# VHH binders against q07589: the designs that were tried, part 4

Target 1, 356 residues: q07589
Amino acid sequence: MSRILVIGAGGVGVITALSLWLKKESDVSLVVRSDYDRVLKHGYTIESCDYGRLEGWRPHHIYSSVEDAASAADNQGYNYIVVTTKNIIDGPVNSRVSNIIRPVLEKNKELHGPQLTTHILLVQNGIDIEKEIWAEFPREQYRYTVLSGIQLIGSTKIGSGHISQVGQDHLSCGAFDPQDAAAIQAANDFVRMYSNEGQNFVEFDPRVRYSRWKKLLYNAAINTSTALVGLDVPRCLEFGVNKKSTEIEVFHPAMREIIAIAASEGIIIEEEFITMFTEITRKKVFKPSMCVDCEKGQLMELEVILGNPIRIAKRNGVATPTLSILYNLLVLVQAKLKERKGLLKFDEKTATLVDE

## First folded at step 28 (VHH)

Design zz1
Fold by OpenDDE, fold request of step 30:
Structure zz1 (fold): chain B 356 residues (1-356), chain A 122 residues (1-122)
Amino acid sequence: as target 1 above (356 residues)
Amino acid sequence: QVQLVESGGGLVQPGGSLRLSCAASGFTFSRYWMNWVRQPPGKGLEWVSGISSSGGETYYADSVEGRFTIIRDNDKKMVYLQMTSLKTEDTAVYYCAREYTWGSESYFFDHEGQGTQVTVSS
C-alpha cells in the first residue's frame, strides 16, 4: 500500500486527504500545523458536496510538522508527497516547496537510498514550479519524480478543524517531464488511488505544460488585474472605458502574451480561449483568489503566475509589455503586504529598504 | 469516459428558432454547472449561457439575453439551449461545456463534444 503524505491542511489539503482515505488504497498522512491539537482530539468536521457531512474524521496519521512526519516514517518512508500549500517563492524561506519537502526526502534517502522513488505531487498554480525541486535535489543523490496537480475545487477552511466544500473536486494529474516513464506511471497510479467513482473527478494529464499555460491565460490576466484594482471581474469589465477597455487593453493583451510565450516553447494554445476566459465570468460577481488574498492581507502567488512567465519570455525574446506592467505593479502590492506582515522593513528617514 | 454530445443545430432564417441539446455521460452531471459556448467562423470561443447544478441560476451573455434560454434535466443528464429570434451573428458551432471552480473562481476545461452547427442566413 502506498504511503501518502499530504502537506497543507486547508480546504484543498483536507479534501485531498479525505478522498485518498475514502478510496482505501493508500495510507494517508496529513500535516496539520495550526489546528493540530484540535484535530487530534476531535477530528475534522467536513461539509462536503462530494462526500456529505463528516464528524470527527481523521486520516490514518496526523502530524504537527513535516519533520514529525519524516521522523515517523517507520522504515517504509513515503511514496508520495502531496503539496497543497500556495507556492509563494518570495515568501518566507521556510515556506519554499524545496524546504517543505526536504525532511521527507532526506528521510526516504536515509531509509532506502536508491530503492525508493519519492513522487512529489505539486497541487499548485503557475509555471516552472518543478524547477526549484530539480535544482535543489540533484538526481544523482535523490530518487524522485515531480508530478503536476491542477485541482479545481470549492473548498475552504471555515474554522479550526472545520472544512466546507461547496464545489465538486476536479483533479488533473500528470508528469512535469513528459519523458519520465516513472513519473507518468506514478501519476496514473495516483489517479487510481484518488478516484472515488460518483463523488470526485480525476484524470491523467498528458499535456501538463500545455494545461499550465492555458490556465495562466486566466490567472496571469484576470486574476492578477483584479487583485491589483480590488474589483470583481464584472465590475472590471463594466467600469472600463466604453465597457470595453478592460477586455481590449488589459485582459486580451495579457492573454495573447501568455500564448506567445507558450508558442516560443512550441506549445500552441488555441486563440479561442482569449475570449472564453473573459466571457465565462462576465455575469458572475466574484473576486478571484489573488484578489481575495490581497484583501485578506495574504501574500499572492505572484512569482509563479507572472514572474516565471516573464522570465521565460525574456529568455525566448518574447515581448510582454502588459504582463510586465501588471507584474511590476503587483510586486509593489506584494511588498506592501510583506511590510505589513513584518517581512520587509522600510526606513522612512533614509527612504531605503533595510531588511528583506 | 466523459462524453458530451451536442445536437439540434441547423440552417434557419433570421428570426427563426432552434433548440439545442447536449447529452452528458461519464461524470456526475448534477454536480456541475453547465454552459453553452459557441465559436463563430474566424472568431474565438464565446460564452453564451450558463446554468447552475440545480438549475436554479441561469446566466446569459448580453448578446443573447432575452432570446436564449438554458435548461437542464438532471434525471436525463441533458442540457438544452432554446434559441429564438436568431440573428446572422448567432452563426457558430455550439458546444456544451462543464464549468469548474478554483475556490470562488470558475473556468472551463476543454469541451469534449464535437459541437453542433448553427447557421442563420437569409
Scores: ipSAE 0.025, ipTM 0.412, lowest interface PAE 4.6, mean pLDDT 91
Fold by ESMFold2, fold request of step 30:
Structure zz1 (fold): chain B 356 residues (1-356), chain A 122 residues (1-122)
Amino acid sequence: as target 1 above (356 residues)
Amino acid sequence: QVQLVESGGGLVQPGGSLRLSCAASGFTFSRYWMNWVRQPPGKGLEWVSGISSSGGETYYADSVEGRFTIIRDNDKKMVYLQMTSLKTEDTAVYYCAREYTWGSESYFFDHEGQGTQVTVSS
């Protein structure tokens, strides 16, 4: 029975833990920070389009911190670490993914040395999210694989210990390194352990980089633009000059730049998807996730969605005039959010940023 | 094992009518929005029409609005495109494709089938 630690108890993380638990092929642990006491005593209330209503539900184990989960691993350790938190590279240092997972990797190594390979599944948006893990955990010192999870799910925490899922869980899981046979096997094993036939949808993704760059067309162009202006997609399109300038001067150019950056990395994304992503959003009045995060005062996944592609573009000599403007304006929006949260302080007497 | 099988294409004269079908399997059909896209000769794909998972909302490209009707039958796992008043510019290979649109997520999937050829010629 695989021992799986799910990190992050938002809407995504709780449904991830529930899906694994229902399959009955794994021992499921969940790190529950702010809701720990409530969930310990009363369990979760879950309203799920996939699984119906559950009351008083808990996975096999819950912990208030990753450190506690690692300590409780006994001489067993964890086969999988599933990271469902947002990847906010420019956020607090202890929220970096490498720092979040380090207690588990260190404990697994202490207990098993090279005999336990730890499979790290990153269920997070963006590009180049695996590179921090590779840089921080040299393969000569740690036995692990890094897996990609692209998860489409409409799941939200709507109260303490209360989860609402309105969209079917759709997970595409694959290996970041397509030549790592252990990672490929681990991804296929996860697909099996996560799949609840007729209820969710789970598939192996043989081309992780393609899939992430394709999703970035929407995320880097539409998600970012709506977050910048605080509007749903139809309003962005209708409010443009002659009802055309947003798609012609913002969405489409940004998407073409993403396609060019992907091509400079050897990844071909068909230009037709520019039109497809625009048209499926044109008349559907809802706010994309980055816009929602911004309205809730939450930090955005800005660096993995825009920062990283732009860094690749600079390295490879690809021009990004549209993405660069979006990025630099959103850096200001992110700073405003950080200031509101107390993570950034401006000294108005000196008109300077206070470093920490 | 997602499978979408398009059918019902053929040769028709301008002003004629035709009904396309798309049979779906390998996923929970009723939980996905469905779309028709088309590829005119020598050109890229263009979006034609979309329908919500329940069938309660339908959307059309300006070029086909008023002439085409998208319909789904969740019990039979079918989506249809009823085409009328066909024009030469409607000549294309037609595909159906899945869409995920729930909560704050929106995603267009690759088309999966072989498509069905519609040729409008006199």
Scores: ipSAE 0.710, ipTM 0.887, lowest interface PAE 1.5, mean pLDDT 92
Fold by ESMFold2, last read:
Structure zz1 (fold): chain B 356 residues (1-356), chain A 122 residues (1-122)
Amino acid sequence: as target 1 above (356 residues)
Amino acid sequence: QVQLVESGGGLVQPGGSLRLSCAASGFTFSRYWMNWVRQPPGKGLEWVSGISSSGGETYYADSVEGRFTIIRDNDKKMVYLQMTSLKTEDTAVYYCAREYTWGSESYFFDHEGQGTQVTVSS
């Protein structure tokens, strides 16, 4: 039976733990921070389009921190670490994925040495999210694989210990390194352990890089633009000059730049997806996830969605005039959010930044 | 395994009508929005029409609005495109494709089927 640690108890993480728990093929642990005491005492209330209403639900184990999960007396080592937190590279150092997972990797190594390969599944948006893991955990010192999870889900935390899922869970899971047979096997095994036929949807993704670059068309152009201005997509389109300038001068050019960057990395994305992503959202009044995060005062996944593609573009000599403007303006929005959270301080007497 | 099978294409005269069908399997059909896209000769794919998971909302490209009707039958796991007043410009291979639109997430999937050829010619 695989032992799975799910990190992050937002809408995504709780449904991830529930889906694994319902399949009955794994031992499911969940790291629950602010809600730990309530969930320990009362369990979760879950309203799920996939699984119905549950009250008093807990996975097999809950912990108040990753450190506690790693040091638990009955810990026999985790086969999978499933990271469902947002990847905010420019956030607090303790929120970096490498720092979050380190206690588990160290404990796995202590308990099993090379006999246990740790499968790290990143259920997070963006591109190049695996690079930090590879840089921080040299292969000669740690036994692990890095897996990609692209999750489409309409699930949110609506109160302490309360989860509302209105969109079916759709997960695509694959290996970041397509030459890593152990990673491919681990991804296929996760697909099997996560699949609740007729209730959720999960599939093996043989082309992780393609899938992430394709999803970036919407994320890097539309999520970013709506977050910058605080508007749903139809308003962004209708408020443009002659009802066309947002599409013609912002959305489409940004998407074309993403396609060009992907191509410079050998990933071919068909240009018609520019139109497809625009058309499916043109008349549907809702705010994309980055816009919602920004309005909640939460930090955005800015670096993995815009920063990393732009860094690739600079390395490969690809022009990104539209993405660069979006990025530099959103860096200011992110700084404003950090300042409100006390993560960044500006000294008005000297007109200088006081904290890094 | 996701499967979308398009059918119902053929050769028709301008002004004629056709009904295209898309049979779906391998996923919870009623949980996904569905779309028709088409590929005219020598051109890329273009979006034609979309329908909500329940069937209560429909959307059309300007070029087909008033002439095409998208319909779904969740019990039979079918999507249809009723085409009328066909024009030479409607000549294309037609595909159906899934869309995810729930909460704050919107995503257009690659088409999965072989498509069905519609040729509008005198």
Scores: ipSAE 0.723, ipTM 0.888, lowest interface PAE 1.4, mean pLDDT 93

Design zz1
Fold by OpenDDE, look of step 28:
Structure zz1 (fold): chain B 356 residues (1-356), chain A 122 residues (1-122)
Amino acid sequence: as target 1 above (356 residues)
Amino acid sequence: QVQLVESGGGLVQPGGSLRLSCAASGFTFSRYWMNWVRQPPGKGLEWVSGISSSGGETYYADSVEGRFTIIRDNDKKMVYLQMTSLKTEDTAVYYCAREYTWGSESYFFDHEGQGTQVTVSS
């Protein structure tokens, strides 16, 4: 039986853990940071469109920290690490994915050496998110694979130990390295272990890079723009000059730039998705996730959604005038959020950033 | 496997009417928002209409508002598009598509169907 550690106990993480637990093919551990005591005592109350209402639910194991989870691995270690936290590389150092998974990787190495391969599933947005792990953990010293998880789900933590899932769970899982047979197998195995027929949707993704670029059409254009201005998508569209300027001058150019960047890598994204992504939200009043994060004073996944694409563009000689403006403005918004959180200090007397 | 089969297209004169149908299988139909999209000749995909999982909410592109009506039958796993007052600019291949739309994100799934041709011509 595979031992799976889920890191991130938000709406996404809890439902992920629940899905694995319900399948009964894995030993499921969940790291619960803020609600640990309550969950330990009372379990989770979950209202799920996929699984119904559950009261007092717990996975097989709950831990207050990744370190505790690692210590408790005993002789078996963990086969999978599922990371569901937001990827905010410019956030606190401890929030970096490489630092989050390090205790478990080290423990696995200690216990089993080269006999245990740890499969790291990143259920996160953005592109090039795997590179951090590859850079921090040399494959000569560590045995691991990195898997991509693209999850579409409407699930939110609505209180301590309370989860509301109003949107069905869709997960696509694949290998970041398309030539890594072990990763491919691990992804397929995870799909099996995660699949609850009739409840969730999970599939193997043979084109991880393509999938991530495609999703960036929406995230890099619409999510970022709405976050910048603090408006829902319909208002963004209607408030534009002649009700067209936002679409024609912001959304479409941004999406085309993403397509161009992908093309520079030999990945062809269909142009038809440009209009589709815009039109699908035209009449629906909602704020995208990045916009909501910003409004709630939470750091945005800015670097993985805009920063990394722009870096790729620069490397490959692709012009990104629209994305660059969005990125540089949102960098300032992000800095504002950091300042509020005490992560950035500005000296008003000298009008300079305080050197750390 | 997810199946979407569109039908009901044809040749019609301006001002005429058509009713498109989409038969869905291979997924829990009642959990998904459903949409109609179309691809005019030489143009990209255009969103036409959407309907909520329960059918309680309907949305239309400005170009078709007041002329088209989207309905669904969850028991039969069908989505329909009643088109009236058809115009030449409505000529396109029409596709049925699943949608993921929750409060914070919207995402189209790939349309798996072959589509149905609608031609409006005098």
Scores: ipSAE 0.028, ipTM 0.389, lowest interface PAE 3.9, mean pLDDT 91
Fold by ESMFold2, fold request of step 30:
Structure zz1 (fold): chain B 356 residues (1-356), chain A 122 residues (1-122)
Amino acid sequence: as target 1 above (356 residues)
Amino acid sequence: QVQLVESGGGLVQPGGSLRLSCAASGFTFSRYWMNWVRQPPGKGLEWVSGISSSGGETYYADSVEGRFTIIRDNDKKMVYLQMTSLKTEDTAVYYCAREYTWGSESYFFDHEGQGTQVTVSS
């Protein structure tokens, strides 16, 4: 029975744990931070379009920290670590994925040495998110694989211990390294353990890089622009000069730049998707996820969605005038959010940033 | 195992009518928005029309609005495109494609069928 640790107890993480738990093929642990006491005492209330209504639900184990989960592995460790937290590279050091997962990797290494390969599934947005893990955990010292999870799900935490899922759970899971047979096998095994026939949709993704670059068309152009101005997509389009400037001068050029960057990395995205993503959002009045994050005063996944593509562009000599303007303005929005959270200090007497 | 099978294409005179069908299997059809896209000779794909998962909302490209109607039948797992007042520029291979739009997520999937040829000529 695979031992799975899910890290992150938002709408995505809780439903991920629930789906694994319902399949009855894995031992499911969940790290629950701010809601720990409530969930320990009362369990979760879940209203799910896929899985129905549950009251008082818990996975097999819950922990208040990753350190506690690692210590409680009962000398067995974990086969999978599923990371569902937002990937905020420019955030607090303890929120970085490598630091989050380190206690589990160290414990697995201590208990099993080379006998256990740890499968790290990143259910996070963005490009180059696997590189931090490869950089921080030398393969001579650690035995692991890194898997990609693109999860399309309309699931939200609507209160302490209360999850509402209104959109079907759709997961695409694959290996970041397509030549790593162990990673490919682990991704296929996860698809099997996650699949609940008739309730969700889950598939193996043989082209992880393509899938992430394609999703970036929407994320780097539309998600970012709406977050910057605090508007849904229809308003962004209708309020533009002549009802056209946002589409013609912002969305489309940003998406073309992403396509050019992907091409410089050997990934071909059809330009027709620029129009497809624009048309399916044009008339649908809702705020994309990054815009919602800003409204809640939460830090954005800015570096993995926009910073990393721009860094690739600079290395490869690809021009990004539209993406660069978006990025530099959103860096200021992110700094404002950090200041509100006490993560950044400005000395008004000297008009300078207080360093540490 | 997702399968989309387009049919109903053919040769039609300008001003004529035609109805395309798309049969779906391998996924929960009623949970996905559906779209028609087309590929004119020597050109890339272009978006034609979309319909919500329930069928309550429909959308059209400017070039076909007023002439084409998108319809779905969730019991039969079918999407249709009723075309009228056909023009030579409507000549293309037509495909249907899935869309995910729920909550704060929106995603357009690659087309998955072989398509159906529509030829509008005198």
Scores: ipSAE 0.711, ipTM 0.884, lowest interface PAE 1.5, mean pLDDT 92
Fold by OpenDDE, last read:
Structure zz1 (fold): chain B 356 residues (1-356), chain A 122 residues (1-122)
Amino acid sequence: as target 1 above (356 residues)
Amino acid sequence: QVQLVESGGGLVQPGGSLRLSCAASGFTFSRYWMNWVRQPPGKGLEWVSGISSSGGETYYADSVEGRFTIIRDNDKKMVYLQMTSLKTEDTAVYYCAREYTWGSESYFFDHEGQGTQVTVSS
């Protein structure tokens, strides 16, 4: 039986753990930080559109930290690490994915050496997020694969030990390296272990790079723009000059730039998606996830959604005038959020950042 | 495997009517929003209409509002598009698409079927 550690106990993480637990093919561990005491004592209350209402639910194991999970007396090594936390490169150093998973990878190595391959599933937004792992953990010293998880879900922590899932779970899993047979197999195995027929949807993704570029059409253009202005998509469209400027001058150019970057890598994203991503939300009044995060004072996944694409563009000689403006303005918004959270200090007397 | 099969297209004169059908299989139909999209000749894909899982909510593009009606039958796993007062501009290949509407994100999936051709011509 595969041992799976889920890191991140938000709406996504808890439902992920629940799905695995319900399938009964995995030993499921969940890292719970802030709500650990309550969850330990009372379990989770879960209101799920996929699984109904659950009271007092717990996975097989609960830990207060990744370090605790790694150092547990009965730890026999984890086959999978599922990371569901947001990837914020410009956030605190301890929030970097490589640092998050390090304790478990080190322990796995200690316990089994080269006999255990750890499969790291990144259920995160953005592109080139796997490169950090590859850079920090040399393959000569560590045995692991990196898997891509692209998840659409409406699930939120609404209280301590209380999860509300109002949107169905759809997960696509694949190998970041399409030539890695072990990663491909691991992804397929995860799909099997995760699938609860009739409740959630999960599939193998044979084109991870393509899928991530495709999703970036929406994330890099619509999520970012709405976050910047604090509006839902319909208002963005209607409030534009002649009700056209937002679409013509912001959304479409941004999406075309993403397509151009993908093309520079030999990946062809269909032009039809440019209009589709705009039209699917034209009549639906809701704020995209990045916009909501910003309004709630949460840091945005800015670097993995805009920073990395722009870096690729620069490397490949692709012009990104629209994305660059969005990025540089949102860098300031991100800084504002950091200041409010006490992560940045600005001295108004000298009008300069305070160096630590 | 997820399958969506469109039918009901054809040649019609301006002002005429057509009813498109989409047969769905391979997934829990009643849990998904369904949409119609179309691709006019030489143009990109455009959204036409959407319907909620229960059928309680319907949405239309401005270009078809008042002329088209989307309905679904969850027992039969069917989605329909009743088109009336057809215009030459409605000429396109029509596709049904499963929609993922989760939280504050929307995504179309499995819209790469064969579609059904609708031609409006005098």
Scores: ipSAE 0.024, ipTM 0.409, lowest interface PAE 4.8, mean pLDDT 92

